# VHH binders against UPF0313 protein MJ1155, part 29

Target 1, 273 residues: UPF0313 protein MJ1155, of Methanocaldococcus jannaschii (q58555r285to557)
Amino acid sequence: GIVPVQFSVVTHRGCFGGCSFCSILHHQGKVIQNRSERSILKEIRKLLNHEDFKGVIQDIGAPTANMYRMGCKKGLADRCPKNCLYPEPCENLIINHKPLIKLYRKIRDIVGDDVRVYVRSGVRYDLIMYDEEYGEDYIKELSKYHVSGRLKVAPEHISKKVCKAIQKPDGRLFKKFLEKYREIAEKVGGIKEVLPYWLIAHPNCSIKEMIELAEFIHKNNCYSRQVQVFTPTPMTLSTTMYHTGINPITNEKVYVPYTYREKKIQKAICLYR
Key: E = the ipSAE of ESMFold2; O = the ipSAE of OpenDDE; V2 = 0.75 times the mean of E and O plus 0.25 times the DockQ between their complexes.

## First folded at step 17 (VHH)

Design t5 (from p3 with D107Y Y108E; framework vhh_vobarilizumab_d1; at its last look DockQ between E and O 0.84; V2 from the best seeds 0.56)
Fold by OpenDDE, look of step 17:
Structure t5 (fold): chain B 273 residues (1-273), chain A 123 residues (1-123)
Amino acid sequence: as target 1 above (273 residues)
Amino acid sequence: EVQLVESGGGLVQPGGSLRLSCAASGFTVSDYYMAWYRQAPGKGRELVAGIYSEGSTSYADSVKGRFTISRDNAKNTLYLQMNSLRPEDTAVYYCAREGDWFITGPYEGMDVWGQGTLVTVSS
């Protein structure tokens, strides 16, 4: 659903996700611009005193919720053409959820027990998995205190072929995340439900790959209703693939589902129960 | 004018103690996240300790239990009490203030720096 902006707090700007279909790179860039805790907490205090405040902070987030104080340690993101996360995280990428966990705790301390603080922005599950020190702690904090309904994550797809095109990890990592998240959430009495975002009819996604996704969804008891059909947007790698039928990075041909009929079929497959 | 001025550095024996001061002007120290950094010879600048506006503190693992960051609001001054000093603590120590917006990096968005004060731990 649509999250009201009025009682949402931005923690940072930018996204180093590097997703092939996403235009955020062109709008906000790869450089993570962070707000200080002072600035954020100051805004929170203002919200608490607002006459229309009803005890809920709708979102404490950003394009990607868990990139706060993450990014290139060398400060090269603005001039680096490399994908920071694919096929593996860059060695120069700071992946640490500790600052964000601290921020959440401080916010909770300020607002008190009668106020709910939700994270409604999408969470990069892979960053959690890559953070061996604080990833699990982040799950504990997130699931116990900051998830409303379902945790929003965006695997987009699980097929190796499609994920290669999207420049995201494939279903193996996502499966591990699901298991870990559900386990930890259960232990801490948090929200176990996950809301995966699925992207269908992307370049390299044929009926075969769509069936693979459907099987994965079923096997892992994933929610399937949050599904989007790929639509080309200007200035994205995926759009280039769509128009050329070629992955410009690998120079490999890619399958492109162009017809409305196939797109409809793929959507039906995803939603099949 | 916003300014930070460190003092209190000097030569000390291993196991000794030293207290650094950072006098702020042009802003209120207690309103900001403040931190101590240090730069040893031939090494990069590293975070030593931080104190948030609400008073909570954090420390690098290498100094935890030995160093204490604090502030005196009346004097608008930041302090670093250093106990059980070691030769590896030898460095130029800097105090810094965090800005409201900052890019992720090694200095965690600090926008105001002092000139530094030298601490030498040697027998």
Scores: ipSAE 0.505, ipTM 0.804, lowest interface PAE 0.4, mean pLDDT 93
Fold by ESMFold2, look of step 17:
Structure t5 (fold): chain B 273 residues (1-273), chain A 123 residues (1-123)
Amino acid sequence: as target 1 above (273 residues)
Amino acid sequence: EVQLVESGGGLVQPGGSLRLSCAASGFTVSDYYMAWYRQAPGKGRELVAGIYSEGSTSYADSVKGRFTISRDNAKNTLYLQMNSLRPEDTAVYYCAREGDWFITGPYEGMDVWGQGTLVTVSS
C-alpha cells in the first residue's frame, strides 16, 4: 500500500558507545558481534531477487552504523568496566573504517549502478574524527554513494555540561566534524547535508543549555527536526540521574527538567529557525 | 567434519623460502575469508595474510612484498609463499576460516583453526 516494503541489512550488533541514556548496552551488549562479508553479500543477493525489491537497499547498518569490526582488540569488552570512548578513546579500542569502506564497495560491485545502497542508520561522528587513517576516506565513501538526502549523526547535544552527563564529546568536536565533512563532501561532489539527532530535556539540560544549542545550530547551519525528548528507560545511567538528581559516575548533582511545560519549551527552542 | 591441516613448515636459513599449505575439508575454501596467523614464543597470535572469497588479498606490514597468500580452489587448499625469511618470522603458523558471525577481539572472526606448522628461521 502507502508504506512501501523496505529492504535493509544488519552488519553487526552491540555498541561500545557508552552513552548514559542508551539501553543498547543492556540489551545488545558492549561487545560488537559482526557478520562476515560472505554472510552480508549472500543476504544482498537474496534481496535482489525478491519480487518486491524496487532497486533500493534502504540501510546497510546497525544501531551505530560505523562500528563494524570495531571494538576492544583484547576481547575484554564483556568484562571491562571502563567507558571505551569517554573521556577519550581507550588505547585498546579498534577504530578503523577500512573494513566498512571495503564492504560498501563490494556491495556496490555486486548490485551494480542501477541499485541504490544507503546508510540511513546514524553514524558516530567522533569515531570518524578519531580515525586518522581512514576517517576522511569514509566521509568520501558515505557522502558520494550512501547518503539519502542528509547524513544522520547523533551528537545529541553540544553543551559541555549536558555532554558530560551523556558521556559524549561536546560541540567543539562536532563543529570540527561539520567543517571537515562538508569540505570533503563538496570536493568529491557528494551530499553535504547533515541531519543531527537531538536529545532534549536530558539531566543537566536546562533552558540555558537549550538556548546554547539553538545558537550553535544557527551559527553552524545544522537544523534538524529529529528531536527526541529524554524518557527514562530501565537500566541506564541517565535514568539513575533522572530519579536521584546525581550523576553516579562523577557524584555531581544534576539538574533534572521534570515538567511537561519545560520540555515543550525546550523542544520549541530546539526547533527554532 | 570441518578441518584445516597445515604442512610445509621447517628449518630455513635467513633469506630462504618456504611454502606453507593448508588443506581444507568439510567446506569450500573459496566461499570464505581465509587467513594465515602466526604465533612467536611469548607473543599472541597475529594476522599475517588474508584472502577474501572473491580473491582480493591483504597483508601485515611486516610481511608485505615477502609473503604471498594464494589458493587452489580445485584442490581446496590455501597457501602461504614465504620469501626472504628473517629470524623474526620464526613462529607457529596457523590457517584459519572466518565464521559468519564473530566477536571483535584478538582473533577477530576465526571459527576454524588448524593445528599449526612450525617455521624456524636460524641466524
Scores: ipSAE 0.425, ipTM 0.783, lowest interface PAE 1.7, mean pLDDT 89
ESMFold2 (binder alone), look of step 17: mean pLDDT 83; pTM 0.830

Design t6 (from p3 with R97K; framework vhh_vobarilizumab_d1; at its last look DockQ between E and O 0.71; V2 from the best seeds 0.00; counts 0 for: pae E 2.2 > 2)
Fold by ESMFold2, look of step 17:
Structure t6 (fold): chain B 273 residues (1-273), chain A 123 residues (1-123)
Amino acid sequence: as target 1 above (273 residues)
Amino acid sequence: EVQLVESGGGLVQPGGSLRLSCAASGFTVSDYYMAWYRQAPGKGRELVAGIYSEGSTSYADSVKGRFTISRDNAKNTLYLQMNSLRPEDTAVYYCAKEGDWFITGPDYGMDVWGQGTLVTVSS
């Protein structure tokens, strides 16, 4: 029926995530380019006076919502060949949610109690887990004020082999995140529900790894219909693995699910309730 | 035209005090994150202290408890009070203003810099 006008504000561009499948480096780059608080708040004030505004700011976001003012403290991300987050965070990487928490609070102060402000862009749960100083406060802030329905996160998979190929943490860290997020959200009366985005049929993901994922989803109550089938896009490490059957970083063979039949089976397994 | 002009540098004995000033023109100092940086001979620039638009402050570990950043909004001026000065505080000190967009890095998005004022701590 009626199509409402949606209002969103971008806080930054770029992503230092280093995921093997991600083409964001081609489009926005590894360097985090931030907006100042003044620029963001000026846009918020203008938005409030828009004739079509109906009291909802749909997204305070970016390609990865929680990378605002994060990144290499030496400013070298565009020249450094190292992965900033995998297998562990670089010692020069700023991981601190304090600036984002302050920004969210200032936005709420400006817009008042009658305006809902959401973060619909996905967050990197591993950054939350790595932020010893402000990670829990960020969970409190998000769950209490800025989640519409379910918190969007992108673990992609949980199997050790698949996550190694993707260059992301495996399910052991994701399980710890789920437990911590739910406990803290319950304590502050926030939204406990988490919506994971899954990537199936990635190199190293056979039917065996999909069964492992399905068991994890059941055991940890994290069902989701947000499922994407891997497609080889230009200029990604995952596309190299797809065409060669070799992980170019480790020089090891990787399983590649080439057939449409297997991809359909993997999707069905992932969606089974 | 946006400009920052530092003053107040000079020669001081170890243990002494000095106050740096940064006069701003072309913008309102309280609308932006403002910071002091320093550059010792042969070294890169490093952050010393910053003050956010709402008034909260932060400091490098090497200067905590000795230096205080402040501002006078009526005069549109930023200050750095430097106490218990040490020889390693010797540097050119710069005032800086954040930009509308900035890249995460060592200066956190400073787009306007002053010309600097020299502080020398020596006997």
Scores: ipSAE 0.323, ipTM 0.773, lowest interface PAE 2.2, mean pLDDT 88
Fold by OpenDDE, look of step 17:
Structure t6 (fold): chain B 273 residues (1-273), chain A 123 residues (1-123)
Amino acid sequence: as target 1 above (273 residues)
Amino acid sequence: EVQLVESGGGLVQPGGSLRLSCAASGFTVSDYYMAWYRQAPGKGRELVAGIYSEGSTSYADSVKGRFTISRDNAKNTLYLQMNSLRPEDTAVYYCAKEGDWFITGPDYGMDVWGQGTLVTVSS
């Protein structure tokens, strides 16, 4: 259903995800700008007293929900051309979910048991996997207290070829995440369901890669209905690939599905059951 | 004007104790996350201890069990009780206040800093 934005709380701005197709990098930048706990909690208290408040905070999030107090420890993100997460996380990247977990708990303490606080912004599952110390705790908190319906994650694809173009981890890591998330959610009595976002007809995604994705979805019992067809947007790496047929980083040729017919077929493959 | 002023530093022998104070003006310390940082000679600044607005505290592993961060709301003052001091605790100690908005980085979003107070632990 339609979720009102009125009772959503922003925790931070920016995104260091570096996804090839995403324009957030150009709009908000790689620098994570955080809100203090004080300011967030102050806003929460105001929401609780609002006459139209119905007991639900729709979102406590950001472009990426779990980047709160993460980012470059050297403060170089504003002038660093490097992808912070691909092909592997930068050594200077702070990946720690503890502050966010603490924030969630404080919010729950303030609002009480009669108020629901949801995380509906997308979660970077890879960051969870990279956080060996607090990643699982974050899953516990999310699944038990903050997921409504399904956890929103964005693997986009699972094929190595496509994920290389997108600059995200491939299906191996996502599979591990699914298993871990479902296991932990089950243990804590949380929401086990995941809503993965899929991106089709991206550069390097041919029918072959779509079949691979479909098989992955089937084998891992993934929800498949949240699918988008790639459309080039200005100022993105993916758009450059789309127009040039070349990965400008590697100088390799990339397959580009241009025709409406192929896009339709790929979508059908993804949704086929 | 928002200001932090540290005091209480000095020379102490190993195993000794010191209590640092940070007097705040222009804002209420209990409204914000407050922290103590330190910078040893030749090293970078590091977080020592923090206290959240609701009163919860956190400590660096190197000082856990030895140092205690606290505040007196009536005096609008932040404290760092340092016990069992070691030579490696020698540093300039700074108190700091967190900003409402801040960039992730080494300063942990602190927007107001004191001038620092020197703590020297030596036999």
Scores: ipSAE 0.470, ipTM 0.792, lowest interface PAE 0.5, mean pLDDT 92
ESMFold2 (binder alone), look of step 17: mean pLDDT 83; pTM 0.827

## First folded at step 19 (VHH; framework vhh_vobarilizumab_d1)

Design u1 (from p3 with S58E; at its last look DockQ between E and O 0.71; V2 from the best seeds 0.48)
Fold by ESMFold2, look of step 19:
Structure u1 (fold): chain B 273 residues (1-273), chain A 123 residues (1-123)
Amino acid sequence: as target 1 above (273 residues)
Amino acid sequence: EVQLVESGGGLVQPGGSLRLSCAASGFTVSDYYMAWYRQAPGKGRELVAGIYSEGSTEYADSVKGRFTISRDNAKNTLYLQMNSLRPEDTAVYYCAREGDWFITGPDYGMDVWGQGTLVTVSS
């Protein structure tokens, strides 16, 4: 992902998310490469002494901000053919937000109350939902201290057909997340607003699926101007689906929105208020 | 040159106490996340306790309130005080150091391990 230019700190690299459209494999890989807490805190201390520092750490993040110290306990993600998260989390996958919560607290202790520390990188909401032990505590920490405006999440879509092609959870889990996040944020006096990032015109996304998304957005009050049109990029499953009309994982035919006219219509539906 | 050497294991009755030591050489203990892991016969290694470079600590649920991790930075030594020992605590205990950049995996992000010290809790 894209980090703010000014003062940001990277906590890890890589992503085991397995999204069909994601090109992160070309740049960082599936194995989570973590920085030690010591290294991160040392960078924070240096940052505070920078003459241009204006009291805001723009992002404590990564391509997926909440994968710090998570990953395959066997160390096999780069060699394993299985998707670590879809259709369900692998039994060997460490999903635990405790190290990240502790890191955020230590950063706040070092920088003091007058420095703002944000997570502007997107989070995987499904990891929060899967972490029964620390997921709610992570919501408390984020909403109370680390959200600038609205919490960035990337559900991409909510339709079962589209999310299966993307290899992400569908709107049933996202709805549960929205309800849980908003309830907890309200209780701790945090920021309740969620900023979903939508991906339209992905394989299996017809006008019908976009209407379904628009209805979901209305019913759950999660409007967002953050809409990206799917564009085929090299080396992704989604690009294979785009060119062949077939999902190479399931061997099923997929609908592909090819025309610019349809893509523009889908965007208009997504942005409708 | 970089080395961790555990000591203090042994046979103890249920309810007893032991103190494990881990002498470090070739690096400064307080610069790193340091941890104790254990491995019972036929099982995988598991985290017991950890201490961050800034001094905060964490514990496995199974040992909270009974075990205490600490360090003596002047002696460059890590400790695990184990009280109220149970037969389920029987394991080989390992001292470990976290690497500066590490991969999540079977080594738990630790780049230096001791050879271990056996703790046996039996009547």
Scores: ipSAE 0.360, ipTM 0.726, lowest interface PAE 1.8, mean pLDDT 88
Fold by OpenDDE, look of step 19:
Structure u1 (fold): chain B 273 residues (1-273), chain A 123 residues (1-123)
Amino acid sequence: as target 1 above (273 residues)
Amino acid sequence: EVQLVESGGGLVQPGGSLRLSCAASGFTVSDYYMAWYRQAPGKGRELVAGIYSEGSTEYADSVKGRFTISRDNAKNTLYLQMNSLRPEDTAVYYCAREGDWFITGPDYGMDVWGQGTLVTVSS
């Protein structure tokens, strides 16, 4: 049979994140297509029997790791133009981590204690925060059993102005998440370290906003070298802002860092220790 | 053709018992997660019980300890044993199969459904 490159398992496709810069919406859509537990477990059993298997499942993942069995309860995602998460989660959005927790436990039961199962795909921290019933349980499971090294999360930025352009929550929610995650991870003996992804030089991000981010990083001890410079890609809201200098949703003018020099400066600020 | 056909519904007094059957064709029930759903008059469809391919089971809190989901592989049939029935258990009961791929939504990932069988619990 075909040898998997990384012994990773896909749990679902699609992403309803609605990030302004992301092209996943156009490639996979915001409709979550889920794999059955049967299908996932079947694949895992095959992996376990593979001659090259070394006792590690590298990823149980997807474009966003924790969107499994989430989505629009009305089934409108394919024709709804609304952002499902911004500025607030849609009331029709199913946000429940219980199915994913159950899946993780089933997987652990099958593979046994000698096999590690990691989640290396990015996790939407805001979904965890919005899940009042199972969000904390997800942190417990994730931090204790499924994080290798550091938890990957993608706040992208913390400035209100930049987050408005990106259509993500601002630093207030991320700070709350960091505190909650670290507290819970400590209690269960899990991995406390978080690896945030930062996006710099996005429309509406000036040096001022980068300084704000740097201060946030220092204050909350969430340093990361995972820094990406915004690059316009076709058919994204951010690209429109980049070319027009206007947020087409709000009709507000946005600052756009165009020069290589400024991009370099912003990166330096972000990486400053 | 893939198909599910429920049977065994009827009228029963409170405290009574019924056994529902779901005959499958076109696929093997033991290969799939199978479930019983019910829909009461004026209410939405809800999960009652499920059985995974490996044999583990799950139940709604409202039926836990009273209902038992099982399957007969030789007969390729799913069952729901319902004991200590209550008036609030009155509903149309459906059996369903979970698909390998499914969209999140009101169908709960189930890609094959039976026609349903009516269970009425009344004195």
Scores: ipSAE 0.458, ipTM 0.765, lowest interface PAE 0.5, mean pLDDT 92
ESMFold2 (binder alone), look of step 19: mean pLDDT 83; pTM 0.827

Design u2 (from p3 with Y108W; at its last look DockQ between E and O 0.66; V2 from the best seeds 0.00; counts 0 for: pae E 2.1 > 2)
Fold by ESMFold2, look of step 19:
Structure u2 (fold): chain B 273 residues (1-273), chain A 123 residues (1-123)
Amino acid sequence: as target 1 above (273 residues)
Amino acid sequence: EVQLVESGGGLVQPGGSLRLSCAASGFTVSDYYMAWYRQAPGKGRELVAGIYSEGSTSYADSVKGRFTISRDNAKNTLYLQMNSLRPEDTAVYYCAREGDWFITGPDWGMDVWGQGTLVTVSS
């Protein structure tokens, strides 16, 4: 793993995303544990006085940067077997970017115009799209002030078949996000570039699905070198699919790309310009 | 010493009004998210109202339009004005301060609690 630079601030822990390949439940849990604004701002004030501070706060984030003060309004995340986001957001899920927008603004007020404040942690683009009240304002805030180079998002794939296995939205929603993000970023003079992170060779991802992804990348101008090959890890749904050839949620057979040669071909297709 | 002390509870008839106070010592109330919770006999503790450091407020659906949270920064005191009281508002009312870490959910993340003040709404 990458060692983060000094001068990043964690806003929360946990992730209620239900990605089939993710083992975050073993490390941080599904429950969102938030820091208070007071605690975060106190840390910001302290780091401004650090002798090594060079005017850049590298990341205001978490494993998923935009889950701050989100989560189950009933407090049941630690016991609920349901996926909070797939196929659709749970009615009890708080999805609201207002607290994060207010936090970013308060941080900028404290640090002043000479300090750069970035969100380098990836965001869940689907949460932005699901937030009818503040999703667009969050795009304005991010693109104008908090993106270093390109906004990091993790769609993983765009094929319906692969995204169903992953339990994430497919390319229809991601295409809408790209269009909305770029339009809003242009209007506010912000950074409109998006950096997708791709996961290849996941169950249900054959060469056909990789060609579909490559076509999507070309049509939507979202090239990325950020490509990971799926590797089974203990106690995930994706690992069960990998070893059994069956999706345990749907009981459907899944294609599994087992060979190193196919994985290398998938990577080459993903990186082709 | 960090403390919260509630007062103003009592017996009141349905439709009546009552004002609860929460005196804070050892910290400044306007620096924190402050909230009122209540616990009816035989039930769990539930959020009633909150006020953020910048002054915005939130309310449980059951009390919206009837209760008002406020604060007096000069007195370092949090208030809950309770109007149009109903028998189901009968509970011990607690004021609380948000801690450095809190989970997303109905009511837990408070690091300082008062002792509570009893409100009884009965004919």
Scores: ipSAE 0.362, ipTM 0.767, lowest interface PAE 2.1, mean pLDDT 88
Fold by OpenDDE, look of step 19:
Structure u2 (fold): chain B 273 residues (1-273), chain A 123 residues (1-123)
Amino acid sequence: as target 1 above (273 residues)
Amino acid sequence: EVQLVESGGGLVQPGGSLRLSCAASGFTVSDYYMAWYRQAPGKGRELVAGIYSEGSTSYADSVKGRFTISRDNAKNTLYLQMNSLRPEDTAVYYCAREGDWFITGPDWGMDVWGQGTLVTVSS
């Protein structure tokens, strides 16, 4: 059949996630570049009038969907070497989902009830958890109006050792998020299903840590086939770990699964049902 | 040429009122998010009030209930009505336009600025 035209709108560029394996920092930078509501809404109106528009906006997104109008309140991100989120959010980081919620509502007002507007870009669940004022409101809006099928989130792993290497929160925070998200989604009649992205065979991830992840997945019923095997890319912290066997930040040795056999085993463990 | 020009600043007694104007040229103010900023002596620039293209408004907590941002589309002019003025409101006030792309930061990527107008609140 004919492949339908996909209509997506970019809300911003950049990502301050600081994930050790991610190259987005080098491609788009840590500085969040935002589109104005005017610009976004103008594009939305244009899409609505397109002859091939079928009533679905596939994505209102970005490298990370919920970093819109977030970032360093001091404007130092371009020259700051710190990870903005790890091991804890920087005190200078603006974490506020209110602007994004407003944007979603304005978009819905423009497109009407017959048009679906989805967020299919990955969402940083930790940002939601860190936003005590508007995090839950964001879950309400997202789950009720903007999730198609399953919410994409990228915990990557849950093991403390692996998450330290990746520079993300460990499974404790993700578990809390799952519980909160499911509770709120249920209350508002939204989509409760979550699609976690998993990263395996990353530095510091052995079979032991994969078993830990598998146990977490089963215990929390968060199954996913979105499993990526770590592949070193230039200019990332994880790549340095891969080649050196050392975490350059802590100077600690890290386990590195190099063999194809182990990678295959880890993937099998992750996908086990 | 795109330009913003503030006027209406001056000396006023505490409790008094003042109305600032910002005349725009080269673009239509109602098409953009517009805002008033102020910078007090020795302090950084801060957002005072904003108005979206659809007409919704927002205010800093320090001026909420006392200041009102508005616009006259026919005159292509932005206004800031300031009532119940306090000495701490003393500052240079700037009007600004939000660009289509902007960086998250202190100025939120406002791409057009006026020259500013001084407001002094003193007995």
Scores: ipSAE 0.626, ipTM 0.821, lowest interface PAE 0.5, mean pLDDT 94
ESMFold2 (binder alone), look of step 19: mean pLDDT 83; pTM 0.829

